# VHH binders against Putative glutathione-dependent formaldehyde-activating enzyme, part 6

Target 1, 157 residues: Putative glutathione-dependent formaldehyde-activating enzyme, of Halomonas elongata (e1vbt6)
Amino acid sequence: MLLEGSCHCGAVRFRVVSPHPYPFNRCYCSICRKTAGGGGYAINLSGDADTLVVHGAEHTSIYQAEIDGLTSPGERHFCSRCASALWVFDPRWPELVHPFASAIDSDLPRPPERVHLMLENKPDWVEIESREQDRCFAGYPDESIAEWHARLGLEEG
Key: E = the ipSAE of ESMFold2; O = the ipSAE of OpenDDE; V2 = 0.75 times the mean of E and O plus 0.25 times the DockQ between their complexes.

## First folded at step 1 (VHH)

Design e10 (framework vhh_4orz_3)
Fold by ESMFold2-Fast, scan of step 1:
Structure e10 (fold): chain B 157 residues (1-157), chain A 121 residues (1-121)
Amino acid sequence: as target 1 above (157 residues)
Amino acid sequence: EVQLVESGGGLVQAGGSLRLFCAASGFTFSKYAMAWLRQAPGKRREWVALISSGGSTDYADSVKDRFTISRDNAKNTVSLQMNSLKPEDTAIYFCAVDYYGSGSLPHYDYWGQGTQVTVSS
């Protein structure tokens, strides 16, 4: 699926092909909560980095988390005008880009099952709205975004 | 600055056991979650096990009940005890520091050169 996305102010627009378009992952870690929001979590999608086309790239800025004096190589791209979080790119996995569902304008499919992860980092005021089918993890899930789509037969390709 | 050095890999028969070690330096080890990942020839890297700074553990379904991750904060070491090894466990095993990835494929910051595990059928 071709995904189209934008920042709130419209200065940045992008397109990316996702073989895994279901917005099923809810990440409650402090970086995702503070940079991407989403009601106490962020939702990440998978995209093919080679297909990413950005208009208004001069208005994007990169944030790399600094933890205990060390800079993470993971790049969180956002609009420098309106601060909308757009996607994550990590040069150690150059074939992948992870747009945030909050930045996608295309109609995303409804996931049959959601995965809640990094729950040990969740603040107490954030309520988990878990359905009976949903899966919950204190840390990372036991499968990637691609593996989740494969398990449920939801891959495009 | 940040260094992760894996060791303990080798050749073992199916059903056997190995214990992997990761020596960490250059950061405040006790404050970070640590993980083990693996990559088999021609396959994508996959997450295997995670241990939080507080000692909580999580495992990939493929290794649950067979692998145990542990840490020693006094020695800045994370270990992976691998029991009931299968040929499909053959891979290079990597130690990684988890700085809170984006929630997709695990995005781990700083990892070493890996240690080879080969399991004969």
Scores: ipSAE 0.012, ipTM 0.233, lowest interface PAE 8.0, mean pLDDT 79

Design e11 (framework vhh_4orz_3)
Fold by ESMFold2-Fast, scan of step 1:
Structure e11 (fold): chain B 157 residues (1-157), chain A 118 residues (1-118)
Amino acid sequence: as target 1 above (157 residues)
Amino acid sequence: EVQLVESGGGLVQAGGSLRLFCAASGFIFSSNAMAWLRQAPGKRREWVALITTGGSTDYADSVKDRFTISRDNAKNTVSLQMNSLKPEDTAIYFCATRGEWLKGYDYWGQGTQVTVSS
């Protein structure tokens, strides 16, 4: 699926092809929550980095979090004008880009099952709305975004 | 298919040293962060050491200054040098890598047993 996205002020617009477009994950870690998580979590999608086209790229800036005293190689790209979180690129997986669902303008499909991860890092005020079919993890999940789509028969192509 | 094979474990007296090795195959080793985790009897698995693709390292407080993680990209190996071993270090040690961003670590071997006698 072709995903179209933008920042709030319109200075940055982008498109990327995703074979795994379901917005199923909810990450409750402090980095996701503080950079892209007004509801206490962020939702990350998967896209093919080779297909990413950005308009207004001169208005993007990169933030790299410090984790356990080390600078994370994961790059959080955001609009330098309005601060909208846009996508994550991690050079350890150079063929992938991870747009935030909050930055996507395209109609995203409704996930039949959600995955809640990094729950040990969530503050008490954040409520988990877990449905019976959803999966919850204190840390990282046992499956990738691609593996989730494959398990549920939702892969495109 | 991703495969990680641990070796180098054994029985050692407190204060001794061991070096663990992990042979990796089935993925682009130089593009993945590598970690060592351990599981003691009756405990959950805990993270011990991490080495990034760029060679930066980090350690759990319990092993800091005693353990050293290193990698050899030409040989697709990661190793853990364990010095000043304590009985509390007794555990099965697992080599792990991340499948992709957000997945966390995968374990692809049976681990290697380290037993430290008092």
Scores: ipSAE 0.044, ipTM 0.413, lowest interface PAE 5.1, mean pLDDT 84

Design e12 (framework vhh_4orz_3)
Fold by ESMFold2-Fast, scan of step 1:
Structure e12 (fold): chain B 157 residues (1-157), chain A 120 residues (1-120)
Amino acid sequence: as target 1 above (157 residues)
Amino acid sequence: EVQLVESGGGLVQAGGSLRLFCAASGFTFSDYRMAWLRQAPGKRREWVALIYSSGSTDYADSVKDRFTISRDNAKNTVSLQMNSLKPEDTAIYFCARGVTSYYDKGFDPWGQGTQVTVSS
């Protein structure tokens, strides 16, 4: 599925092909919450990095998190004008780009099952609205985004 | 509780070889990518080698063709074979558990490190 996205001010627009377009994961860690998590979590999608086309790229800035004194090679791209979080790119996984669901303008499909992860890092004011079919993890989940789509029969070519 | 314990460091002459080991516990080792990082005197920490859960590998340009990373899932170990060592390879080497591809948190948690010193 072709996904179209943008920042709030319109200075940055992008498109990317996603074989795994279901917005199923809710990550409650401090990096996701503080950079893209107004509701207490962020949702990342999977996209084919080779298909990413950006208009207004001169208005993007990159944040790289520091963890225990190490600068992560992971790149969080955001609009330098309005601060909208747009996508994550990590050169260690050059085939993948991860747009934030919050930056997608295309209609995303509703996931039949949600995964809540990094719950040990969740602040007390954030309440989890977990449904019977949802899965919850104190830390990392036991499957990748692609594996989740495969398990539920939802992957695209 | 995740634990990583590095070993195998030491003193070597330029052109020599060393093999580093990392023993992991407290998580399902086979599900994670593993990495070796280093911190040279007066410099920031840098990544040098990565091995994916699939067994595929990536290397920093500075160590390509000289270093080989490998893993043994039955023993929960990752190792780094270092050949043709140069004085510029002098650093404390750290083992790290990599994050999954949809999260860019880098490497967590850190081991305590093992010192490698290469004399000219």
Scores: ipSAE 0.000, ipTM 0.147, lowest interface PAE 11.4, mean pLDDT 80

Design f01 (framework vhh_lunsekimig_d3)
Fold by ESMFold2-Fast, scan of step 1:
Structure f01 (fold): chain B 157 residues (1-157), chain A 117 residues (1-117)
Amino acid sequence: as target 1 above (157 residues)
Amino acid sequence: EVQLVESGGGVVQPGGSLRLSCAASGFTFSSYALYWYRQAAGIERELIASITSGGSTNYVDSVKGRFTISRDNSENTMYLQMNSLRAEDTGLYYCARYRGSSWFDYWGQGTLVTVSS
């Protein structure tokens, strides 16, 4: 599925091919919540990094979080003009880019199962609306985005 | 070994046209998105146009309707057709191979476009 996305001010627009377009991951960690989580979480998608095309790339900035005094290799790309969070790139997995569902303009499919992760980092005011079929993890989940799509038979094809 | 070579720059009057070429070698051309960047004196390098491996195109607002990006995978060449040129279009034009996450791993040396009366 070809996904189209943008920042709020329109200075940055992008397109990326996602073989795994279901927006199922809800991450409650402080980094996702503070940078992209107005509802208490951020939702990341999977995209093929080699297909990412960016208009207005000169208006993007990169934030790398400090974790226990070390700079995280994960790159959070955002619009330097309006601060919209756009995607995450981690050079440890250079074939993948993870656009935020909040930055996607294309109609995304409704996931049959959601995964709630990093719940140990969730503040008390954030309430989880978990469905019976949803999965919850105190830290990282036990499967990748690609594995989740494969398990549920939902790979875009 | 991987090379991008721009050509087609020159001096034209306002309202004129130029066609730039970016000849690529040393990689599987058809598999990569490619970009045109422009750098004017005293101004940061600006993205002006992009084309994906599948042929989807994007343009900065200042060139929409005037510039057309295209590619010929059989010739390993990307083009920029520039019409209705303006003085503000003056600059060095670079082609770049897109690596991912707004990172470009190979750039050409640039071709100079001067729009003057």
Scores: ipSAE 0.000, ipTM 0.110, lowest interface PAE 14.3, mean pLDDT 79

Design f02 (framework vhh_lunsekimig_d3)
Fold by ESMFold2-Fast, scan of step 1:
Structure f02 (fold): chain B 157 residues (1-157), chain A 117 residues (1-117)
Amino acid sequence: as target 1 above (157 residues)
Amino acid sequence: EVQLVESGGGVVQPGGSLRLSCAASGSIFSIYALYWYRQAAGIERELIASITRGGSTNYVDSVKGRFTISRDNSENTMYLQMNSLRAEDTGLYYCAAKRYGSDFDYWGQGTLVTVSS
């Protein structure tokens, strides 16, 4: 599925093909929550990095988190004008880009199951809407975004 | 399309310093994320340092504080400043470049660094 996205001010617009467009993955860690998580979590999609086209890239800035003094190689791209979080790119997995569902303008499909991860890092004010089909993980999940789509028969391509 | 050429390798005593250079020709250098890899005898090629298009750097623990990666987009060159060298730093050093949104990594041919007394 071709996904179109933008920052709030319109200075950055982008397009990317996602074979895995279901917005099922909710991350509650402090990095995701503080950079892209107005509801207490961020939702990352999977995109094919080869297909990413960006307009207004000169207005894109990169944040890399520091954990115990170590700089993460993961790049969080955001609009330098309005601060909209746009996508995550990690050069160690250069075939993938992870746009934030909050930056997508295209109509996203409704996921039949959600995955909640990094719950041990969740603040008390954040409530989890967990349903019987949902999966919850104190840390990292036991499957990738691609594996989730494959298991549920939702993989496109 | 980019061609990468490493230079600056050689023989140095423990505690010494070397500066490696990786010169690019072809397309615009500034759009690439850039990496230094090291391959020691009997060990797979290991990522030791990286610098993103935006200038953010990352290092493996064994070189952090001793090595510094930098880039000069006006000269199409990336550098690795290596200080306080140890025998364990001996190996072939490769530079690599990846264009955002590209399927292909570009690799240099490698430059040998030998740390011996």
Scores: ipSAE 0.000, ipTM 0.095, lowest interface PAE 19.2, mean pLDDT 79

Design f03 (framework vhh_lunsekimig_d3)
Fold by ESMFold2-Fast, scan of step 1:
Structure f03 (fold): chain B 157 residues (1-157), chain A 117 residues (1-117)
Amino acid sequence: as target 1 above (157 residues)
Amino acid sequence: EVQLVESGGGVVQPGGSLRLSCAASGFTVSRNYLYWYRQAAGIERELIASIYSGGSTNYVDSVKGRFTISRDNSENTMYLQMNSLRAEDTGLYYCAKDYTWGYFDHWGQGTLVTVSS
């Protein structure tokens, strides 16, 4: 599926092909929550990095998390004008780009099952809206985004 | 200065065991999320095991029941105990800190495990 996305102010617009377009995950870790998680979590999708086309790239900035003065190679791209979180890219997995569902303008399909992860990092004010078929993990889930799509028989999973 | 140093790799026969170590400096293993992942020749890197600040653990299905992740807070070191090793377990094993959906904040240089068949 071709996904189209943008920042709130419109300075940055992008397109990317996602073989796995279901917005099924909810990550409650502090990095996701503080950079892209106004509801207490962030949702990232999987995209083919080679297909990413960006308009207004001069308005993007990169945030790399730092711990005790060392910088993570993972890149969180956001609009330098309006601060919209757009996608994550890690040069150690250069074939992948992970756009945030919040930045996608295309109609995303409704997931039949959600995965809630990093729940031990969840602050008390965040409530989990878990359904019977949803899966919950104190930390990292036991499957990748691609594996989740394959298990459920979804588009090019 | 955050650093991760892996050790303990080597050559082992199928069915054998190895214990990998990940020595940490610049942070404490007891308060952080730590991960082991492996990369085999011609195969994508995969997450093998994780341990969270509260002590809960997760494993990929291919190693459940065979591998055990643990940590020693006094040594500031994380371990991966690998039992019933198979040829498919051959690869470069890395430890990592702060995993975010396939992205790592800090990770080591790796230690090589070869299971001779």
Scores: ipSAE 0.006, ipTM 0.186, lowest interface PAE 9.8, mean pLDDT 80

Design f04 (framework vhh_lunsekimig_d3)
Fold by ESMFold2-Fast, scan of step 1:
Structure f04 (fold): chain B 157 residues (1-157), chain A 118 residues (1-118)
Amino acid sequence: as target 1 above (157 residues)
Amino acid sequence: EVQLVESGGGVVQPGGSLRLSCAASGFTFRNYALYWYRQAAGIERELIASISSGGTTNYVDSVKGRFTISRDNSENTMYLQMNSLRAEDTGLYYCATLRDYPYGMDVWGQGTLVTVSS
């Protein structure tokens, strides 16, 4: 599925092909929450990095999180004008790019099951709205984005 | 609390052996690739060994045949068996679980010191 996205101010627009377009995961860790989590969590998708086309790339900036004083190689790309979180790229998986669902303008499919992860790291004011079919993890889940799509028979192309 | 804790470092003479352990708490290794990184004096931190969730291993050329990475998912622990140690193997050894993005972050251990000296 072709996904189109943009930042709030319109300075950055992008498109990417996603074989795994379901917005199913909700990550409550401090990095996701503070960089892309207005509701207390962030949602990322999977995309084919070779298909990523960006307009207004001169307005993108990169943030790399520090963990125990060390810089993570993961790159969080955002609009330098409006601060919209756009996508994550990690050079250790150069075939993948992970756009944030919040930056996608295309109509995303509704996931039949959501995954809530890093719940031990959420602040007390964040309410978890879990449905019976959803899965909840105190830390990391036991499957990747691709494995989730495969398990539910939802992978695209 | 999500964390990785390394152990097993120490001082050893050239040609000796050490086994490093990396224990996870607050999450499960089972479906994720795991990594050992090394930071030696005057050398940038480098990936030296990896093991996939399915058990496929990869090594940098300088440690192939000498180091063996393994995992025990039931104990939530990863190991690095280091044989035929050389002076250039001296450094801080870090374990990491590098999730398929976008699970928020890499998880790094605190590092364990390995010193190879005569």
Scores: ipSAE 0.015, ipTM 0.266, lowest interface PAE 7.1, mean pLDDT 82

Design f05 (framework vhh_lunsekimig_d3; at its last look DockQ between E and O 0.14; V2 from the best seeds 0.00; counts 0 for: pae E 6.8 > 2, grease 24.6 > 24.2, placed apart)
Fold by ESMFold2, look of step 2:
Structure f05 (fold): chain B 157 residues (1-157), chain A 118 residues (1-118)
Amino acid sequence: as target 1 above (157 residues)
Amino acid sequence: EVQLVESGGGVVQPGGSLRLSCAASGFTFSGYALYWYRQAAGIERELIASIYSGGKTNYVDSVKGRFTISRDNSENTMYLQMNSLRAEDTGLYYCARVGSYFKELDYWGQGTLVTVSS
């Protein structure tokens, strides 16, 4: 599936092909929450980095978190004009790019189950709105975004 | 504070065995995949084994059948049982916490040295 996304002010627009477009993945880590997740979590999607096309790239900035005194290689791209979180690129996995669902303008499909991860970093005031079928992890789950889609028969090609 | 502390390294003859331990603290141990890497002098760190929170394990071909990764969630400890050691297994062995998702830092221990020599 072709995903189309933008920042709120319109200075940055992008397109990316995602075989894994279901927005199932709720990450409650402090960086995702603070940079992209006003409701207490962020949803990361997955896309083919070779297909990413960006208009208005001069209006993007990159944040790399400092954790325990070290700079993360993960690049959080956001609009320098309106602060909209757009995507994550990590050079350790150069074939992938991870748009935030919050930036996507295309209609995203409904996931049949959701995964709540990094719950050990969730502040007490954030409520997990889980359903019976959802899966919850204190840290990372034991399947990837691609494996989740394959298991549920949801992969788009 | 996330901490990973390796132990169990030492000097061993070819064909011998060692068991490495990685004591973990500062996070919910049972919720994370854990990894062993090794680094020989002058080369890049190499992933050798992984164990996911659900118990799935993976090994590189060079250690399959000789090394066994395991975890004890009640003791917050991961292990690497190394059998049939060879000279090329010499190196600094690191445990790591790395997720399947693109997140901030991998966390590394300081390493434990394994030397396989006659």
Scores: ipSAE 0.015, ipTM 0.342, lowest interface PAE 6.8, mean pLDDT 85
Fold by OpenDDE, look of step 2:
Structure f05 (fold): chain B 157 residues (1-157), chain A 118 residues (1-118)
Amino acid sequence: as target 1 above (157 residues)
Amino acid sequence: EVQLVESGGGVVQPGGSLRLSCAASGFTFSGYALYWYRQAAGIERELIASIYSGGKTNYVDSVKGRFTISRDNSENTMYLQMNSLRAEDTGLYYCARVGSYFKELDYWGQGTLVTVSS
């Protein structure tokens, strides 16, 4: 599936091909929550990094979180004008890029089940809107975004 | 439980060849990029070869043209064919799993020792 996204102000537009476009993955970690998920979580997608095309790259900045005195290799790309979170790229996983669902303008499919992850880092005021079929994890899930799609037979393209 | 087990290391003369294997279990093998690292004595671990889930490969310059990384998804095994070995290739070689989720942990094998000496 071709995903098209943009920042709020329109300075940055991007597209990426995603075989795993379902917005099922809700991360409650402090980084995602504070930088890309004002409601308590951010939703990360997965796409093919080599298909990423960016317009207005000069208006993008990168944030790399400091964790326990170390800089995370994860690059959180955002618009330097409107602060919109756009995507995450991690050099350790160079074949992948992870757009935030909030930046995607294309119609995204409704996931049949959702994953709530990093719940150990969730503040008390954030309620988990969990359905019966949803899965919850204190830390990271036991399957990747790709594996989730594969398990449910929802891979695109 | 994710497991990576390297094998195939040994002692070879310069110009010789070795084939390393990495047997993987506990995850959907085909969905992950895999990597070979090596660590020589007194030197920091270095990435030497990568193979993505789609089969794309990358090599560092020092091994390019001599080493070939490959994978057999049906056997859950990754390989490193090492030809024209040099003394500087001596080291502990590690297999690593890199997930398709940017927040996933890296997984490493125990390593297999490669010694190139005359």
Scores: ipSAE 0.025, ipTM 0.317, lowest interface PAE 6.1, mean pLDDT 91
Fold by ESMFold2-Fast, scan of step 1:
Structure f05 (fold): chain B 157 residues (1-157), chain A 118 residues (1-118)
Amino acid sequence: as target 1 above (157 residues)
Amino acid sequence: EVQLVESGGGVVQPGGSLRLSCAASGFTFSGYALYWYRQAAGIERELIASIYSGGKTNYVDSVKGRFTISRDNSENTMYLQMNSLRAEDTGLYYCARVGSYFKELDYWGQGTLVTVSS
C-alpha cells in the first residue's frame, strides 16, 4: 500500500510503500513517548526505504537518543518547523523505514489485534486501552512487524 | 542452529590488553549487526560496543579510545580488542546478534569472564 504522510504545518510531505500497513504496535518507551507519544505511546509502521520520497526535506531534522554515553543508531526524523515526528530510520536495518502512524494522511486499516510493548517503561498516568485480543509485553515482543502480519494473514491484504 | 560463542576471557593486570572473540555459526554473518555487552556482578548488562553490517562502530564513553570492535566476515567472527584495562572493566562480556526491528537482540553468547586484577 502506498502511504502518504505529512507534518502538521505541511512543510514536509512524503510517500512510502508499506507491505505492512496495519497500525498495531503501541510502543511505550520513553523515547517514543517523549518524541511522538501524546497518548503515552507511538505507533510505528513498516515501509520500504527504497520507495521513500520526501518533499520539503530541507525542513527535516534528525534526533538520535543518547543512553549512558552511547548514541543510538536510530534516526528519528521530524519537521524542524512544527516538530511533527515523521519516521524512524535505523542503519542496522537499512532496507526499512518506519513512519509514525500519526504522520500518515492515508486511511490506515484497522488492526484486528494490537501489540503493546515496552510496558516496563510506561508511567502510571498512561492507561493501556487493551482489548481482549491484544498482546502485551514488558519489553520487546517476540515477533517483528512482518511476522505479526504473516501470523494474522494480513500481508498484502 | 544459530550460535554465538565467546572466547578470550581471563585474568589480566591493570594496564594490560586482552582480545575477545565471538565466533558465529548458523546464519549469514555479514548481514547482521553485532554487539558487545558487559555485566559486572549484580549489575544489569550494559552495551559497550557495536558494529554494523556496513562496518560502522559505536562505543560507550568509558571504553572509547581503549577498546576497538572489529569483524572478520570471512571467518564469521567479531572481536573486541581491549587495551589499557582497568579494575572497573572486570565483568562478564557477552556478544549478541541484532535481530529484527522491534525484536532487537535475538541471540546471545554464554559470556566470557574478564578479571582485571593483580
Scores: ipSAE 0.170, ipTM 0.552, lowest interface PAE 4.6, mean pLDDT 87
ESMFold2 (binder alone), look of step 2: mean pLDDT 84; pTM 0.833

Design f06 (framework vhh_lunsekimig_d3)
Fold by ESMFold2-Fast, scan of step 1:
Structure f06 (fold): chain B 157 residues (1-157), chain A 118 residues (1-118)
Amino acid sequence: as target 1 above (157 residues)
Amino acid sequence: EVQLVESGGGVVQPGGSLRLSCAASGRIFSSYALYWYRQAAGIERELIASITSGGYTNYVDSVKGRFTISRDNSENTMYLQMNSLRAEDTGLYYCAAHLYSRGSYDYWGQGTLVTVSS
């Protein structure tokens, strides 16, 4: 699926092809919460990095989180004008880009199952509404975005 | 949730070989990207090698051709085969696991010491 996205002020617009467009993961860690998680979590999708087209790229800035005393090579791209979180790119996996569902303007499909991860890191004020079919993990889940789509029969293409 | 334990370190002479192992506890770690870091005394931790869930490998230039990273998902274990060891390879070797598609944190092992000396 072709995904179209933008920042709130419109200075940055982008398109990317995602074979895995269901917005199913909710990450409750401090980095996701503080950079893209107004509701206490962030949701990121999977996209093919070589298909990413950005308009207004001069208005993007990169944040690299410090994890356990080391600067993460993961790049969180955001609009330098309005601060909208847009996508994550990690040069260790150059074939992939992870746009945030919050930055996608295309109508995303509703996931049949959500995955709640990094729950050991959520603050007490964040309430988790878990549906009966949802999965909850104290840390990382045992499957990738692609594996989640495959397990549920939701792969596009 | 993921516990990592390194083994295989030790003392070896220059030109020798060692195989490091990183064993993970947990249901399945095939979805995780796995990597080896090296920390020498008084120096910041450096990424040495990585292997993605899809099997793609990357190495820092100083170890290319000498080190080989691999994984065995059936054993929940990652390996680092180190050949043609040099004095500058001495340090603590840490394994780490990261689920790129969702995670903001890496899980770390405790480290295993490799000493290249006579």
Scores: ipSAE 0.005, ipTM 0.304, lowest interface PAE 10.3, mean pLDDT 80

Design f07 (framework vhh_lunsekimig_d3)
Fold by ESMFold2-Fast, scan of step 1:
Structure f07 (fold): chain B 157 residues (1-157), chain A 119 residues (1-119)
Amino acid sequence: as target 1 above (157 residues)
Amino acid sequence: EVQLVESGGGVVQPGGSLRLSCAASGFTFSYYALYWYRQAAGIERELIASISSGGRTNYVDSVKGRFTISRDNSENTMYLQMNSLRAEDTGLYYCAKEGRWSTTPFDYWGQGTLVTVSS
C-alpha cells in the first residue's frame, strides 16, 4: 500500500510504499512516549526505504537518543517548524523506514490484534487498553512486523 | 545466518551459583546489544539482564546484586553469572540479539537453557 503522510504545518509531506500497513505496534518506551506518544505510546509502521519520497526535506531535523550515555544510531526525523514526529530510520537496517501512524494521512486498516511492547518502561499513569486478542511484551516481541502480518493473513503482495 | 547457542543450565540448590554462556555466530558481535530473558511456567517471557555494545548493563530489580551479565567480543560470547539463586529463578533462560529497531523482534533467540533451583 502507498502511504501518504505529512507534518501538522504542511511544510513536510512524504510518501512511502508499505507491504505491511497495519498499525498494530504500541511502543511504551520513554523515547517513543516523549517524541511521538501523547497517549503514552507511539505506533510505528514499516516502509520500504527505497520508495520514500520527501517534499520539503529542508524542514526536517534528526534526533538521536542518548541511552545510558551512548548515542543511538537510530534517527528520529521530525518537522523543524511544527515538531511533528514523522519517521524513524536506522542505518543498521537501511532497507527499512518506520513512519509513525500519527503522521500518516492515508486511511490505515484497523488491526485485528495489537501488540504492546516495552511495557517495562511504561509509567504508572498510562493505562494499557489490552483486549483479549492483544499480545503484551515487557521488552521486544517475538515476531517481526512481516511475521505478524503473515500470521494473521494480512500480507500485501 | 545468525546463531545463538545457550549453555550452562542445570539443577542447583537455593543459595547456589551457575554461569550461563551464549555463543554467537553469523553477525558482527561487537555491534549489537545482547539480552538474557527468562521464561517461567505461567509467566510471560521477562527481560532480566542486558548489555550494550559499549558494555553498559541493566538488570531487573529481582536479580540486581545477584546476577552479572558480561561479554567477550574476542570470543563472540556473552555470559550470565548467577549467584544466591532462589526458587523463583527457576525457568528457561534465552539469549537474544538486538533486532531491527523497537518495531522488530530480537532475531535468533537460542534454544534456551533450563535452570532449576530446588531443594
Scores: ipSAE 0.000, ipTM 0.119, lowest interface PAE 11.9, mean pLDDT 80

